# Designs tried in a protein design chat: VHH binders against F-box protein At1g11810. Part 20

Target 1, 377 residues: F-box protein At1g11810, of Arabidopsis thaliana (Mouse-ear cress) (q9sa94)
Amino acid sequence: MTTTMSTLPVVLVDEILARVPITSLRSLRSTCKKWEASSKTNLVGGKATARKSSHVGFILIGDKICSMKLDLNGGDDFVDTSVNQVSAFDGFAISQLFHCDGLLFCISNNHYSNYTLMVCNMYLGETRLIQNRSLFESYQNFCSYAFGYDSSKNRNHKILRNNSVSGGYEIYSLKSDSWKDLNVDLEKSIHLWRLGSVSLKGNAYFRVIKVIEEGVWEYNLLCFDFTRESFGKLLSLPFESLGDEGEGIMVISCVRDDHLAVLYQRDTLGIWISTEIEPNKVSWREFLQVDLATLDGFPDVFIAGRFIVDEEKQVVVVFGQETELDLNHGNAFIFGRDGYFTSFTVGDAPPEDFTSYVPSLVSLQIDKTGKRKARDD

## First folded at step 6 (VHH)

Design m10 (framework vhh_ozoralizumab_d1)
Fold by ESMFold2-Fast, scan of step 6:
Structure m10 (fold): chain B 377 residues (1-377), chain A 123 residues (1-123)
Amino acid sequence: as target 1 above (377 residues)
Amino acid sequence: EVQLVESGGGLVQPGGSLRLSCAASGFTFSSYAMYWVRQAPGKGLEWVSEISGSGGSTKYPDSVKGRFTISRDNAKNTLYLQMNSLRPEDTAVYYCARTFEVSGKTYHPFDYRGQGTLVTVSS
């Protein structure tokens, strides 16, 4: 075997590109410009107004990317929400969304067991396809991903991939449009959660399990530094998970684009926000504690999947699955101080992920490698 | 101290059959999903089959589906792979592997692998 097989044939790349119509990207660009304009008009009456009382971004409902706007209003705690499917991705079944620096990284699995990796700039209406074809139907089920950027001028955006079958790590660079193998020193007792990382200040934070001995483990966090291309030290969590026996649900989220929040659900639902977060150091403060058994109308079974913290309103919005209910309906719950609890419906299926929107001027169409001269030997 | 010991590999003709075995020790075998993975000469690791702890669920890639059958005997702490209609491209070292699973979520499958057993399909 002296010849390496190409990962994705040119014919398949052209076929995939044909599934993302340019008219859909123009619609996305229009939507993102409206969100930017809306945020600026909230300076009514010479005071900074409701910009931070409104949450805008993208959510994954089933295999569909949807845009969401959530407005939290005072008085009767009225919630105004709008959810619209993003047609640019109608040709793809989307399994994961990552956000970094106004760019979306999307993972899609099509009906023919081909995984597609895409980076999208919704503000500019641009998309870049990343070459990585699965050789087997289940290949990508053994990969974990993270999205970030390094400290170089104009930021080099990068994707980290861990292949659990080979145990290897590799990193993709947007500027070079190429993958390279990465030698990563990670203790064998540390296991990355396959579907979970959050981008924060250019680095990625992973939910991990640390195995102490057979049947004894704890939740931790781990940072991947895209500038150094290495993992940091294990970061402590503000709750006890040793002895959890797999019943607890841990979710992480980005707050104010510079802090990390963690949600831990068992019989209670606890939320903590970082006071300091760096690749090798974290400190936490408690934001909210809710005893779920005291809430009238709360479902018997609920699995938190994503959350949004509104520090000004002193509430958290939690999205998740109700396993005892038909998955035809998505519900979100708002928790606040002094036992405040309310619910609202989001779409026709439970949302799996939420990614806040930030405009980006990073062009995905710029070729940084330049043209090479053909060999003429 | 997780131990996985594979056996049953050998030389077979195209169209032939082999049954691989994996003896597991050092953990509660029935509580873990188990995998078979293979590595052909000069190639990377490839997933071959998966079985749930109870044996009630199995999964295969299209390349072996309908030809290979994974099974387990939890009373004997043994995993099996029945390979039928073998092809030259099935030639590989076959490894028994354990997954790590928490809260129904799979972490780093194949972290625990045995020494492997060589299967050669040739006339």
Scores: ipSAE 0.107, ipTM 0.532, lowest interface PAE 5.5, mean pLDDT 73

Design m11 (framework vhh_ozoralizumab_d1)
Fold by ESMFold2-Fast, scan of step 6:
Structure m11 (fold): chain B 377 residues (1-377), chain A 123 residues (1-123)
Amino acid sequence: as target 1 above (377 residues)
Amino acid sequence: EVQLVESGGGLVQPGGSLRLSCAASGFTFSSYAMYWVRQAPGKGLEWVSEISGSGGSTKYPDSVKGRFTISRDNAKNTLYLQMNSLRPEDTAVYYCARSIAVAGDYYHPFDYRGQGTLVTVSS
C-alpha cells in the first residue's frame, strides 16, 4: 500500500519542531554569553597565577546533546568539567554533530523511520529543519555527511551526503533550500569512513580507506571542496598504516579553526598537527607521542572517538570507549609530556562526538514574505 | 575472488525464529568486521548488526536489540544471524556484508555484500 500524506500535517509538524529548538536556543545563548563573561573574568584574574585553559562546546553523550565547559588549571592536576543537557533537543535522538562557521549541524535518527537534519545558530537562537528527499529513507546509518561552505560572497553553506538508496552523492544548499545529485569522480578503490568528517576553512576532510590490492588497505585523508563540489587528491598521513590489519584507530579534529590534527592509536598514541592543509596538499608536525604500555591504570581496550588539543598546556584530551562493549559511564583521558596521564568522568555514557563552538552572525532566517507568496501560489 | 553466500531465509509466522548463515570465501575472514544489513520493499538499506573480526564485540540498533544475535565461526568462515520474536516489519532481503576496514572502530563503510536471502514474516 502506498502511504498518502496530507500537506497540512507535514507543514504543522515542521513548524512545531522548529519552534522547540528556537525557544530552547535562547537558553543556550544565555549559556554561551556566560562562557564569554567567565572567560573575560579569568583573563583579568590571570596576572598573578598561571593562565587557565578553557574549552567550550557541545558533546554528544548517548543520543543527547550536552553543553560542555572544560577548565584545565596551570598548577594542579584538577580538571573542572561542567556538562549540561541541552533541552532544545529533547525528543531527538542525535547521532552526529558538525560545526562550521558558527553553525551546528545535527543529525537525528529515529528508529521509527523518521530522520531529522537541522542546522542551528546557537548564538542568534535560529534553527532550520532540512527537508528529507524521501519519506522512505532507511536509518541513514550508511550515509557519510559533511558540512561546509563555498567561496561565494557571504558564503553558501552546504551539506554533502551519500544517498544510501541510489548509491551516489547529493548536496544541499542553504541558500536555495534544495538538494541536488552530484556526479562525483571518486576512485572505486577509495572508501569514505562513514562517521566523522571535519569542517575546516569551508571544506570537509574525511578519513578514507584506500584499497591497494585485495586484502591490503591504507589509511588516508580526502578533502571535499564545496566551491568546486569535488574531491581533492588523497592526502598522506604522518604515520605508517599500510599492513595495519585491525590494530590501529585513527581520529581527526580541528585545531584553532585553521589546522587539522590526527590521532593514531595502537601500542602508542600519536598526535600530529598540520603545518599546511589545503584540498590537494598537507604537511604535518608531531605534537605528542605516548607509550600506552607505560601508563598505569590505562584500560586494555580503549577506542579513541574524539579529542581536543591544548597547545598552551601541551596536552591532549581524548574521549572514547573503555571497552568495545556498551558501558554505562563515560571516561576522558588527558595525555601530556613525559608520561603525564590522568582521567576524569564526563557523563553517564561514553561520549560519541564533540565539537568546539565559536559564535557567528550567519542568519538562518527565511524571508517570511516569500514563504507566504509560495503558500498563496 | 570475494564471495559471500547467504542462506536460511524463508516464510515464518510472527513471533517465530530463523537463523541466517553467510558462507565467506576469497579473503581472510577473521581479519574483517562483518555486517548484516536488510532492505525492505520500497525502502533503503538498514543496518541490522555488526561483529568484530575476533567476535569479541557486537552492535545492534534498538529495533532488533534483544531479539537478534550476530555471531561468527572463523574456523568455518561463516557468519550467523539468530532472529527471534520476528515481526512483520522484519520482512526484508537480508545481506551479509564485509567491512573495508579492519580497525576496532565499527562505523566503517562496507565494500561488498552477497546476493541476499529473503525473510518474510506473515501469517
Scores: ipSAE 0.105, ipTM 0.516, lowest interface PAE 5.5, mean pLDDT 73

Design m12 (framework vhh_ozoralizumab_d1)
Fold by ESMFold2-Fast, scan of step 6:
Order: structure tokens, then C-alpha cells, then sequence
Structure m12 (fold): chain B 377 residues (1-377), chain A 123 residues (1-123)
């Protein structure tokens, strides 16, 4: 018999987690400040054809959060990537990662208590642990999450949670540090994709399956408006998926913080970017179409998981898994115009998640007297 | 036309055993991952067990691991849950559920669930 954290009572585990400071987030401040300064310099410097295009964010490799910088050069080395594990999350097995308004929302798989929910400001080095109302650890396996904010003067940041099994909804407010049940009007034929929602301009966009009849369904998008605390109507997609039955893969991503992109993979790889995106309205333009069967060296099996669009370089970077058993390296592929195709390696395992990152000064503190935990004096 | 009908629930004493069954119809049973989930009185739904379409892979939360066993008979379109060493905390309505599978074993939320069967563990 060994004395481990896995044998501790849930109450004691929660106390330990609440008292472990994630102060090493402050070590990222200089990195995040450099990313912000670099981004602003590029904007005021204009869009030059030869300018280095940089993408920065957080990537989930296995159960570890890593910072990632991807430099797309027009010169001798087209791709330069740096990936560094974020020590602030050492001891947490992270399963999902969301970004909104410079804040990261992370879900940790904790075997010893309810799943740990965290909101972090990496730039300020602030973290808030969110008390989960669910008593049962396994409840989290069937929850879909979304992160956003309302239109109030100081942006009240909120988390939406849907239990896909019960169909119930609840919403957390950072301002009040509390959960409330939410009555939402959602058709029974619509099922939220368990993993993945994307925050855009304070609202969250979900991949959904609409069941037309037994064995017949289609992909759609659905927006949750955090101001109205309600879902919009189904948003049309620029491709057909009716009767697909799992042959096609759909992934969504943010572009320029104000547009949505969709990737659809089957025999071809298509990318579309929204020209207009609102809770009840969307219009699309085609960005790229690639016939995967014509690419030399492209894997026989590849499942897209995440992607980055670089409009200036006219390329898309796609992360995913080549096989169920490929645990030795994380391959990423770059697709461009006129059959341009290349690959590079990211980390020692396929990336599970990726989110772009822009620093902010949003404080996670509610009240110094009300929320502070006692220190060991 | 899709139906999932649970059976086998009842009153049992702590330490006892019970076997739940779920009769599936109206779809190709072997093409779907199947789940047992439960809802205790006044609580939310909790995952209890998962089994792949072939039956080759199973998963359990720590709360039931070693006590519960999920299995399926694809020839009979039937899902089972063998529950041993039952505790008062296992008192719940137990539901059989299926999910849509996507390429690479990616699973969608439940698109169908049965009516449930009540399990009461009491002395």
C-alpha cells in the first residue's frame, strides 16, 4: 500500500489543489508581452509580402500544455517552430483548452475529485479554480463546454456547460463566481459535438449534428450568445454532409479574432472562411481546396484535429493523427496553392488541441478578502 | 424506430449483485459504441461504463471499476451491465445509451437513450 493523492478524500484533494499556487504562470509574462509587441509591430508596419508571419498560442500534447510559436518564412526556411512545456500546469492532466479575450479555460482530468476547471490569464499570472457543481467525476466525460463573455461594460466572462446525456444546461459567471441552471430552447434532433467549441467576439460556436431521420444526419454550426444566454438558429455550411455517417471530418477555428473558419476532410480537404458571422447568420468564402489523393507522400490515413489559416501566405497548417498507434511524433501538414504540400514535426506525440493566444489585462480576482485561501504560516 | 429497452433493475441489499440488460432495435447495433449511465435521485447523469462496437474495448470510472462489467452480444443486439458489491451510493435509474461514431473512433454525444431501469440498494 502506497500513500498517494489518488487515495485521498475528494474534500482534501480540493483543498490541496486550491492551495497550490500556479505562480509559474508569471514566468510567461515576458513571452506573452513579446508576442503582443510583435503583433502590434506587424500591424503598424503594414502587410509586406516578404514579412515573417508568426502564429503564437498554446498546444496540448498528450496531457501537457505547451506554448507554441510558428514562424512561416518566405525565404530559405519556410517553417520554424518552437514548443515549450508550460510548467505552471505541472501536476495537472489537461484534456481540453479554450481561449477567449486573452483568458485560457482548461479542463483537467483529476482521478481523485470532480474534474478541475481553471481559468488563467497567462500574461498577468492569475488563475481561478472553478468549483464544479457535479459531485461525480465521470459526469465530465459527457459535458460540452463553451467560453465567452456578455456585452456588459466590463465583459462578464461566462462558461456554458451542457451535459449531453441529460440535455441540461448551466452557466458559470466569473463576476459572481457562481453557477446557475439555464433554460435553453434547443431542438431534440440537434446534438452538440462533445469536444470543441470556439469563442468568437464573446460568443461560442459549436459543431453540431442534426439528425434528419434514423441513419441520416448532417453537420451544422450553432452559436451560443452569452449576452442573451440563448442559442441562435442553425448556421449553414459551405459543403454537403447529409448521409455522411462519419466519413467526413469537420473542424472549426478562429481567424483574425473576428471570423470563423471551417475545414472539411473526406477525399478532399476544403477550407472556408466566414465573410459574415453573427449568432443567426453566416456567409462563407472558399479559401483552399486540396485533392488529397493527388498528393505525393500524404498519409493513407489522416484525421484532422486542428488548423491554422495564414491568409497572407495563402496556406493552412493542419494538425492531426496519422494512425491510432502513432504515438512517437506529432506531424503537422502545410497545404497551399498549386499543389504546395509539406510537413513538419511538432513535439513527441500528436497534438490533442491548439488555441491561438492574444494577451489581455482581464483580472480574475473577485475580492481579496472573500476568495483568498489561508497560507501555511 | 430506434429503441433501447432496459431491464433487470430492482431492490437489492448492500453487497448484492444485479445484472442489467438493454435490448436494442431499429439500427445496426454493432456499428455503435454503447454506454451505461445513471442518475441518482436529485443528481445529474453520471457515466458508468463504455464499450466499443466490437466489444474489444471497455472503460469504467474509478467509482465502479472492479465491481461493474459491461458486455454486449451483437448477435442478439443486447447490452449488459453486471453489477457486483453494490453500495447504497449505486442507487439510481440506469440508462442504456448509444453514440454516433466518426472516423478515428471520434464519438459524438448520445443521439439516443432508453427509458431507464431503477436500481435501489437498501438494507
Amino acid sequence: as target 1 above (377 residues)
Amino acid sequence: EVQLVESGGGLVQPGGSLRLSCAASGFTFSSYAMYWVRQAPGKGLEWVSEISGSGGSTKYPDSVKGRFTISRDNAKNTLYLQMNSLRPEDTAVYYCARSIAVAGKTYHPFDYRGQGTLVTVSS
Scores: ipSAE 0.221, ipTM 0.587, lowest interface PAE 4.5, mean pLDDT 74

Design m13 (framework vhh_ozoralizumab_d1)
Fold by ESMFold2-Fast, scan of step 6:
Parts: sequence; structure tokens; C-alpha cells
Structure m13 (fold): chain B 377 residues (1-377), chain A 123 residues (1-123)
Amino acid sequence: as target 1 above (377 residues)
Amino acid sequence: EVQLVESGGGLVQPGGSLRLSCAASGFTFSSYAMYWVRQAPGKGLEWVSEISGSGGSTKYPDSVKGRFTISRDNAKNTLYLQMNSLRPEDTAVYYCARSITVAGKYYTPFDYRGQGTLVTVSS
């Protein structure tokens, strides 16, 4: 007798896609284009300004993907937000969201079972469901993911998966539509944070803990290079974490698609932006430092989840949870120079994740003709 | 020296119950999230249960939810798994494991695992 696990038959994947109305895929494309069109042009002083202090992306509120536009062009106390649920995902409980090169990588699950992996091009209205390997159900709860692409002329987009139970690595290629095992070795003292890598210039950046001795560790960053299919050297952070003892919160984010930003929260809130970022080296500059104890009305329990840097306005927008019981509304906080602090409401539940978005023409259709042409060249 | 030592496995009839224990030493037990994982003969390693350092949060996959209960006694440095309504498919070697907790909410992969205890569900 084989152990009975709840599995969706492969044939149901085609039925699920066939049951999604073409009108839903078209409305998704229409929503993306309308949202993109409205985000490309801002009017400040009667002049059109493309994307200046206007931020456009996808936000994960509870288990739902929403499109978001955040417009900071209205002056000191003016914040204009638009948040709309993406209806194409109404049947899915989304737990993780990644963005790379105009593609979204989404993980859906139900009570730590029935994990579905999908890559979506929201601009073209295309989706590819990713077939998992035979034993995936046994380790599906302990996977860390990263999304990137190699440096080939026609970018081959890839997904890295770490099985935290075995310590093994595997990589999926969109071009071959297949998984392969990777023989990558990490020092045993280095542990990836289980959730939340960030894609940058085709590579992925992970938050890691380096264990110095039992009960003593420090925070670092680690890059996975999708071209070389290997990890880089540990990257130093611009703050001291050795005395943290797991109490501090570290969040990473992309700035202008070419730089990495890090937020470190404990008694203060610090933000740094990379001046140089490569797989084996990083340099940092301080962007903002805030003493949270000096802020009137700031909650004592706040866990930063994601953030947006606006260099033109010299502010940072931080999303997160105020308490574990805050399930009915989502607050975002804006921090600026000289003690500037304000807040606004972004949704009916705390935001879990945010990724900026730029449309692309990368096709997710399986092209058998393209595969043959690539071989014949 | 970090040690995790499982005990309480054995032969049990279908529909029966077993309580597994894991004795922890060499670290501050209450600072770590703890896990039970199992490996059936000829199968991969499967997650069974999770408990936070304080014991205030527990998680289970659907395959054992309502039948298994994870608990901990931080004063005794001991992790428990109460297994009820056992089925032949629960036959496996059961391991306890730990992970590092950050800000009481974020977890690393397993950094240590015990040697395991065998549970056989058969008449």
C-alpha cells in the first residue's frame, strides 16, 4: 500500500485552465494595460512626468494578489492609493509572490498541502503551471524559492528551490520545462531564511543567518547567480547584528531594478541602499535612520514585511503588521527626513508582501518550434 | 554539544495511540521552534508538526490534523507528539528537529535533527 496523499491529477491542470474564461484573461490584460497607462503619466504643475514618485506593483493582502498604484506627487500630506484585487487568482490562496523581468512567480497552497507553482505574464495574460517532481509532496512545506534568469541572449528564466529537510537544491528552467538537481554546497553554519528572496539583475538575493557558535549568529546576504548556477560569497550588511539574538527584523527590497535596499528594525529603523551590488561584493550608503521611540503614535509591536524607497521625495514606505490580532485593516507608514512620519490605510488586512512591476513580452507558451530552431543553430 | 534524543516508538494496532518524546540538551530549548518529521519505508521525509518556542503556535498538515498533537515542556527541555487514531500509513521513523527563530515569527531550515524512533502500526 502506498501512503495516500491528496494529489491533483495532471489532467485537471488543463481542465482548470480551460475553465478560466477568456474574458477573465482578457480583463487581466486590460487591467494591466489600464493600470500601466495610468502609472506612466503623472501631472505635477500641469506637466506630464513619467513614473516620478509613482509606484506600481502587486501587493499580497492575506492570500489575495492585488494590483497597487501609490502616487506621492500630491504634496507633503497627499498620498493617492489604488488597490484592486486581481480576479484571475480568485480561486487560489497565494502564499508567496516573486517578480523577475516582468514575470510573476506565485506559490499557492491550502493548509500546507496541495502546493501549486505558477509563472504569470500579467501583461500578455499568459500562465504556466509548473509540474512538480515525484517526491515533492514529502518536502513541499520546507522549500525556499528564488526566481531569476541566465545571461543568454534570449533570457532563460529559472526557479531555484532548496529542500530544507535534505539540504538539497534543484533548479527549474522555463526553456526546457524541466527540473534538475544542483550540486551546490553551502557551509553548514549558513542557513537561508525559509521565505522571501529578491530578484535583482537576473540573480536572487537571500537573507541568511551565519552561526558563529551555539546560540550566537549574525545576519548576512547571499546571492545565487542563475548564469553560473552557484552561490556567491557572503555579503556584509551595513549594520551590526551579532548582538541581535533573533530580535531584529531584516527586510530587503529592489531600488530602480539595479540596486538592493536593506531595512533593519529593532529600537531604531535603518534603511541602506547599495552603491555597488554584484554576486561577490556589496557597498552600502545610509538612506534613512529613524529612532522609533521618538515617534508619537508609532505602535510598540510592528513587524516590517516590505518597503518602497522613493529617492525623489526622500521617504520610505513600510508595510507590515502592528499586532498578530490586526486582521481587519492594513496600515502603511511613511518615514522621511527630520522626523517626518505619517500613515495611511492600504487594505482590509495586513499586507504580507509587495513587488514592483514592469510589463514584459516574455512568452510562457511552450514553443516546440523554438526548441528545434535553437538546437539547429 | 547539541543533542536530540527521541523515544516512545513501538508496535501499535490500527486505531491505537502512542506518545513520542524528544529530550533536548546543549542549547536554550525555549528559544527554538521544534518539529516532528517522519520517513516511511521507501519514502521521502515528511513534515508532521511544528511548534513555536513559547508553545503558543502549532501547525499541522492535513494528513495528521485532528489526530496528532505537538506540545513542549520548556522546564524539562522535552518535546512531545501525541498520536491518536493511528493508521498503517503512519508507520515510519519519527525524528524531532529544531530551527532558528527570528523575531518570534521567521524560521530557518532545520539546523539539527535527532536519530529517530520507529513507529509500526500493524496487528
Scores: ipSAE 0.508, ipTM 0.768, lowest interface PAE 2.0, mean pLDDT 76

Design m14 (framework vhh_ozoralizumab_d1)
Fold by ESMFold2-Fast, scan of step 6:
Structure m14 (fold): chain B 377 residues (1-377), chain A 123 residues (1-123)
Amino acid sequence: as target 1 above (377 residues)
Amino acid sequence: EVQLVESGGGLVQPGGSLRLSCAASGFTFSSYAMYWVRQAPGKGLEWVSEISGSGGSTKYPDSVKGRFTISRDNAKNTLYLQMNSLRPEDTAVYYCARSYAVAGKYYHPFDYRGQGTLVTVSS
């Protein structure tokens, strides 16, 4: 059975939920109730005979987090889209969004000198503000972040960030509520992509550039293992990117709980899905190839930023940015087999990020001296 | 050998203007995103501006947006920062820094930084 980024197989959902603490539930937010209801109907809807492919997640539109639900119906030109601003983040300008284990990690950059790191459980309505007292605070806009957890009992959730001044890394632990320096050296020829690490099975996967010679580089993937607190070896990609022969775009996304997808855009748009993905090992299968030059009405300039794979409908939904002056509409494109192509609008500005979401019962409360306690219903 | 050499700093009155230059050598300048970062006395490093390898994309923090303009001349291997409407809080050592740029996206941390040029904004 094919799964989507927003819908997991029953056995995977059971495994995830069984491995998190179960706490007495507080008042549920409407957004989280929508996702729980959607997940339950996919899992236990005995007579949900002809359910459409449904994708649920969060998107960034400008600096605001919005919940999004996409219903895809037979590859038709009609797409049911629901987008709602998440009021829990009112007053925050969000620049980055990560998802791991039913938790959201958000970076708020309201002003250059006023930023906040937050981990949120939207299902429980809990938030933990993360202490950051680095003397390099003013430089945090240039940090690369990753979110994951280790393989210890009850999953210790962790945040990795670079220290751009020293070139080193530091890691935050939710269990200890503290940062520590991490002595991890990447080869000088390897550069992490600024935005868009993807959490998968507790580890984080980065797009990287490996510089072979000045002006000559290749794309690779790199895994950060939060259990070992170290990077794995470079992972091979299913396409050739070596050389200085034009600007290809690489995007990664999580597909199903245990799979990574890669999108490579040049004159064609290629999508591959991992058949096996581990910190030091990857294998790929081709999902879709689209010749962009054959698509009537496709914009002359388009930079893919995020994507959703729907294996049941054999389509990919791609969010990105056009360099033409239409900044008032967030266009998304659907690509399928045999030249199928359509577009739809998401929000009133181009989406900057998207992450799929599955609710969890992981509590963010700290000791009785901690910042907040659950509210009764 | 990679070298970045900043120049153009000095003393300027509030409301004045300065143009900083960074002469790059020892690498293919157009293949790298370039940055200006600054460090005020007793404070940490602060990002000031970034520019893509082609010069087609620029970005600024709110503290300098609308006042500072980054530009580059790839034929001359030179990076510039035009600073207008200078304020006492702009007083800092300004550094030119390099990072690799791909497909309109930028990689960091910086793999090289120059020695810096001092900008003092006072009466």
Scores: ipSAE 0.024, ipTM 0.446, lowest interface PAE 7.0, mean pLDDT 72

Design m15 (framework vhh_ozoralizumab_d1)
Fold by ESMFold2-Fast, scan of step 6:
Structure m15 (fold): chain B 377 residues (1-377), chain A 123 residues (1-123)
Amino acid sequence: as target 1 above (377 residues)
Amino acid sequence: EVQLVESGGGLVQPGGSLRLSCAASGFTFSSYAMYWVRQAPGKGLEWVSEISGSGGSTKYPDSVKGRFTISRDNAKNTLYLQMNSLRPEDTAVYYCARSITYGGDVYHPFDYRGQGTLVTVSS
């Protein structure tokens, strides 16, 4: 092969990855060569060479995994979006999607007892089905999950699961292809959010609620360190969240694969990005603060669900819905400086998850001897 | 003070029907997702049904789908479970449970749970 992905413009590489759901390295490189040749045409060249801010990843819309490309054009009042269902998952109802190190971790169910856990490498076209040892699989939709890896030489990728029935924890290792019970000392007043843990630099960050007393709780963050296999200390948030029933919405996201972002919505919408993030320490900077009441045409009710930060354009894209009854439409807003906002609709159901995608060369194949390389502790 | 009081359990023959009720107090009922969970003799807790705060979204496991219907009356602060085509394996103590937060996401449904109501399906 005379062409590699690293020699192509980033925009063209992202476009190929967004359109090809599953492929091998050879097939992808062949596709890249074809797209490179096509970029010489007036029509294709114009699209590939246009300077724009673009985000590519996978998103859950209802129970389906879709590829999403979001183009943020400078000075335009409209947004170019491309959302396509990933055919490799046709026939599966996906309830949760996680991303770590270019791998996707998916939980599939049909609101039945048929729960399937899988790790997918979309770039290599590999999938590993994970044996579930839990006798309480019917409670899967009340479990908290996290995906990460340890500091061993070739990264042992791991899945953490909170067994909500027992209150205990268990951890899966991709290297050993096995589960084990995990003894963690977490205060009973601290509860992991069911959805929305984020993988960052091999560790997982959870939204948590600390119950102070009946009807009174506060939002916090908690890191699970996959190397030490333990939780860190509660991490301070850049806002005061002590509240009662029906208060604020908190959402977390990754920025540039090395920083954490937090969104807090009540009567205002605030976005903060970490300046320092470690298992026992965090520092924040404010990115954007929006007074929702000052926005002409903004809906009376809006519940933020997921978000994307674009630091270059200095905007945030927030996905959500106006009421929980509107299950047939996904609404999105772009917020920027000085009261700038615009809106668009995505899919036929509210987005539940979004992961920015980066290709991975990590193999999901199990060694023919039934054992992997020994642990490098 | 959160209170959940289940009622409507009893002895019923296979193929029969029962309607369970849960009277809620001490919180803004319409703001919280609600759940039915059950525990059969000698077994762990099993999720039975879920309903959003507005009542617009419901979820069921395969074991009861098509036979059980969860509903709520937010004006009366009451949760219901209509159980049809009952089977001996549906014998359990049924619990009403509340989410910790009102946005429809929960950490687990068992923190705020009632005393339960016994359903026995036997001939």
Scores: ipSAE 0.137, ipTM 0.509, lowest interface PAE 4.8, mean pLDDT 73

Design m16 (framework vhh_ozoralizumab_d1)
Fold by ESMFold2-Fast, scan of step 6:
Structure m16 (fold): chain B 377 residues (1-377), chain A 123 residues (1-123)
Amino acid sequence: as target 1 above (377 residues)
Amino acid sequence: EVQLVESGGGLVQPGGSLRLSCAASGFTFSSYAMYWVRQAPGKGLEWVSEISGSGGSTKYPDSVKGRFTISRDNAKNTLYLQMNSLRPEDTAVYYCARVITVHGDTYTYFDYRGQGTLVTVSS
């Protein structure tokens, strides 16, 4: 019989993709150094002064990574935003974006087994292509990913991968540049939300669905601890979702790189920020509650996708789509206290992902150079 | 009580055919998309086919496309998998599974899976 692409091993496809060059990271390195310089807090008497309400990071619009600066610098209805496509990823269709410890983890995929996994340090201008294991995987919609690091000296950065069809877990280590099988198990009634795991203090947080009985389920959170390489206990949420069965929208986000925030949308929009967050415990405080029915000019249909909390201004910035079918406009909304509401545009389509960015000096090249392995003494 | 009971597995020679059945009870069958998934000896689960609640939409991975056909009879609460041109690598325990969807997510989740039926392709 004639050989076809469907009969080729995954390792050959990965090798072909690994030979495709990424465009120069020089412009990104320059941009990240500029962000570092411009966003530094002024010091007065050895004490930090308040920074402007300025947010910088990366967003995913369609299949393209864009840099974003959002400046909420103090006028009623004044929002300065700049969104620029990152040319370093031209030629890659990016489906997911994760941030941990100044590193970006990106997944690029085509339909039917053409996948590239990469970790990038934009500040240093370094990229590592990650070799996939030779597995016959179904369409990538069945894989969940998480990015974090363990508590070892100099941090071992790791990627967790779960295939919801196989139920199998694998973990990748940046230090060893290798995958290993991981024997972790979840109760049959717990399902990981595939998209939008969030890295926080080296660990990863997942939205989960807990099925209680026929037609009855609730939302929860679950932490993966990269030091222990195990899941923690189910973490409670500050709202009631039992019996929801898809009626509510839940989104999670990082705040100040050390706290978790949750947004829950039905006829109201509630935002809570963690007061304590650890793998086996969480405590919440309410940040904002908005009655969407009282907002003049708010869309009839709005699905929250990602959000940013600005505690200084007491507002949240929510990115989403005005209808599940119409993706032609990238509108964002700002909600505040006492019915404060305004809108602005961030691009031609709603952002599919957002990650805040803080530069780091974590090198991706030392373990990749020259196939020489240091001997353990 | 949700139950899914698979049947129709057995020993078949390469190039042969088998038809698997899954009897569903305890829920409104026509309201749910259904999956067939399989697990070969010593390997993980892999998806084999998907069908919408109405039966109007089906999906397959390249490994079985053109050889396997998923179908359903909503009046009988039964899911089927017609397997043709069977190969030794199709040897696996086959499971039917019920899936759920979440508003604002583009993904489906397995909330119930049956006990499976063994298919062995060997001479």
Scores: ipSAE 0.151, ipTM 0.537, lowest interface PAE 4.6, mean pLDDT 74

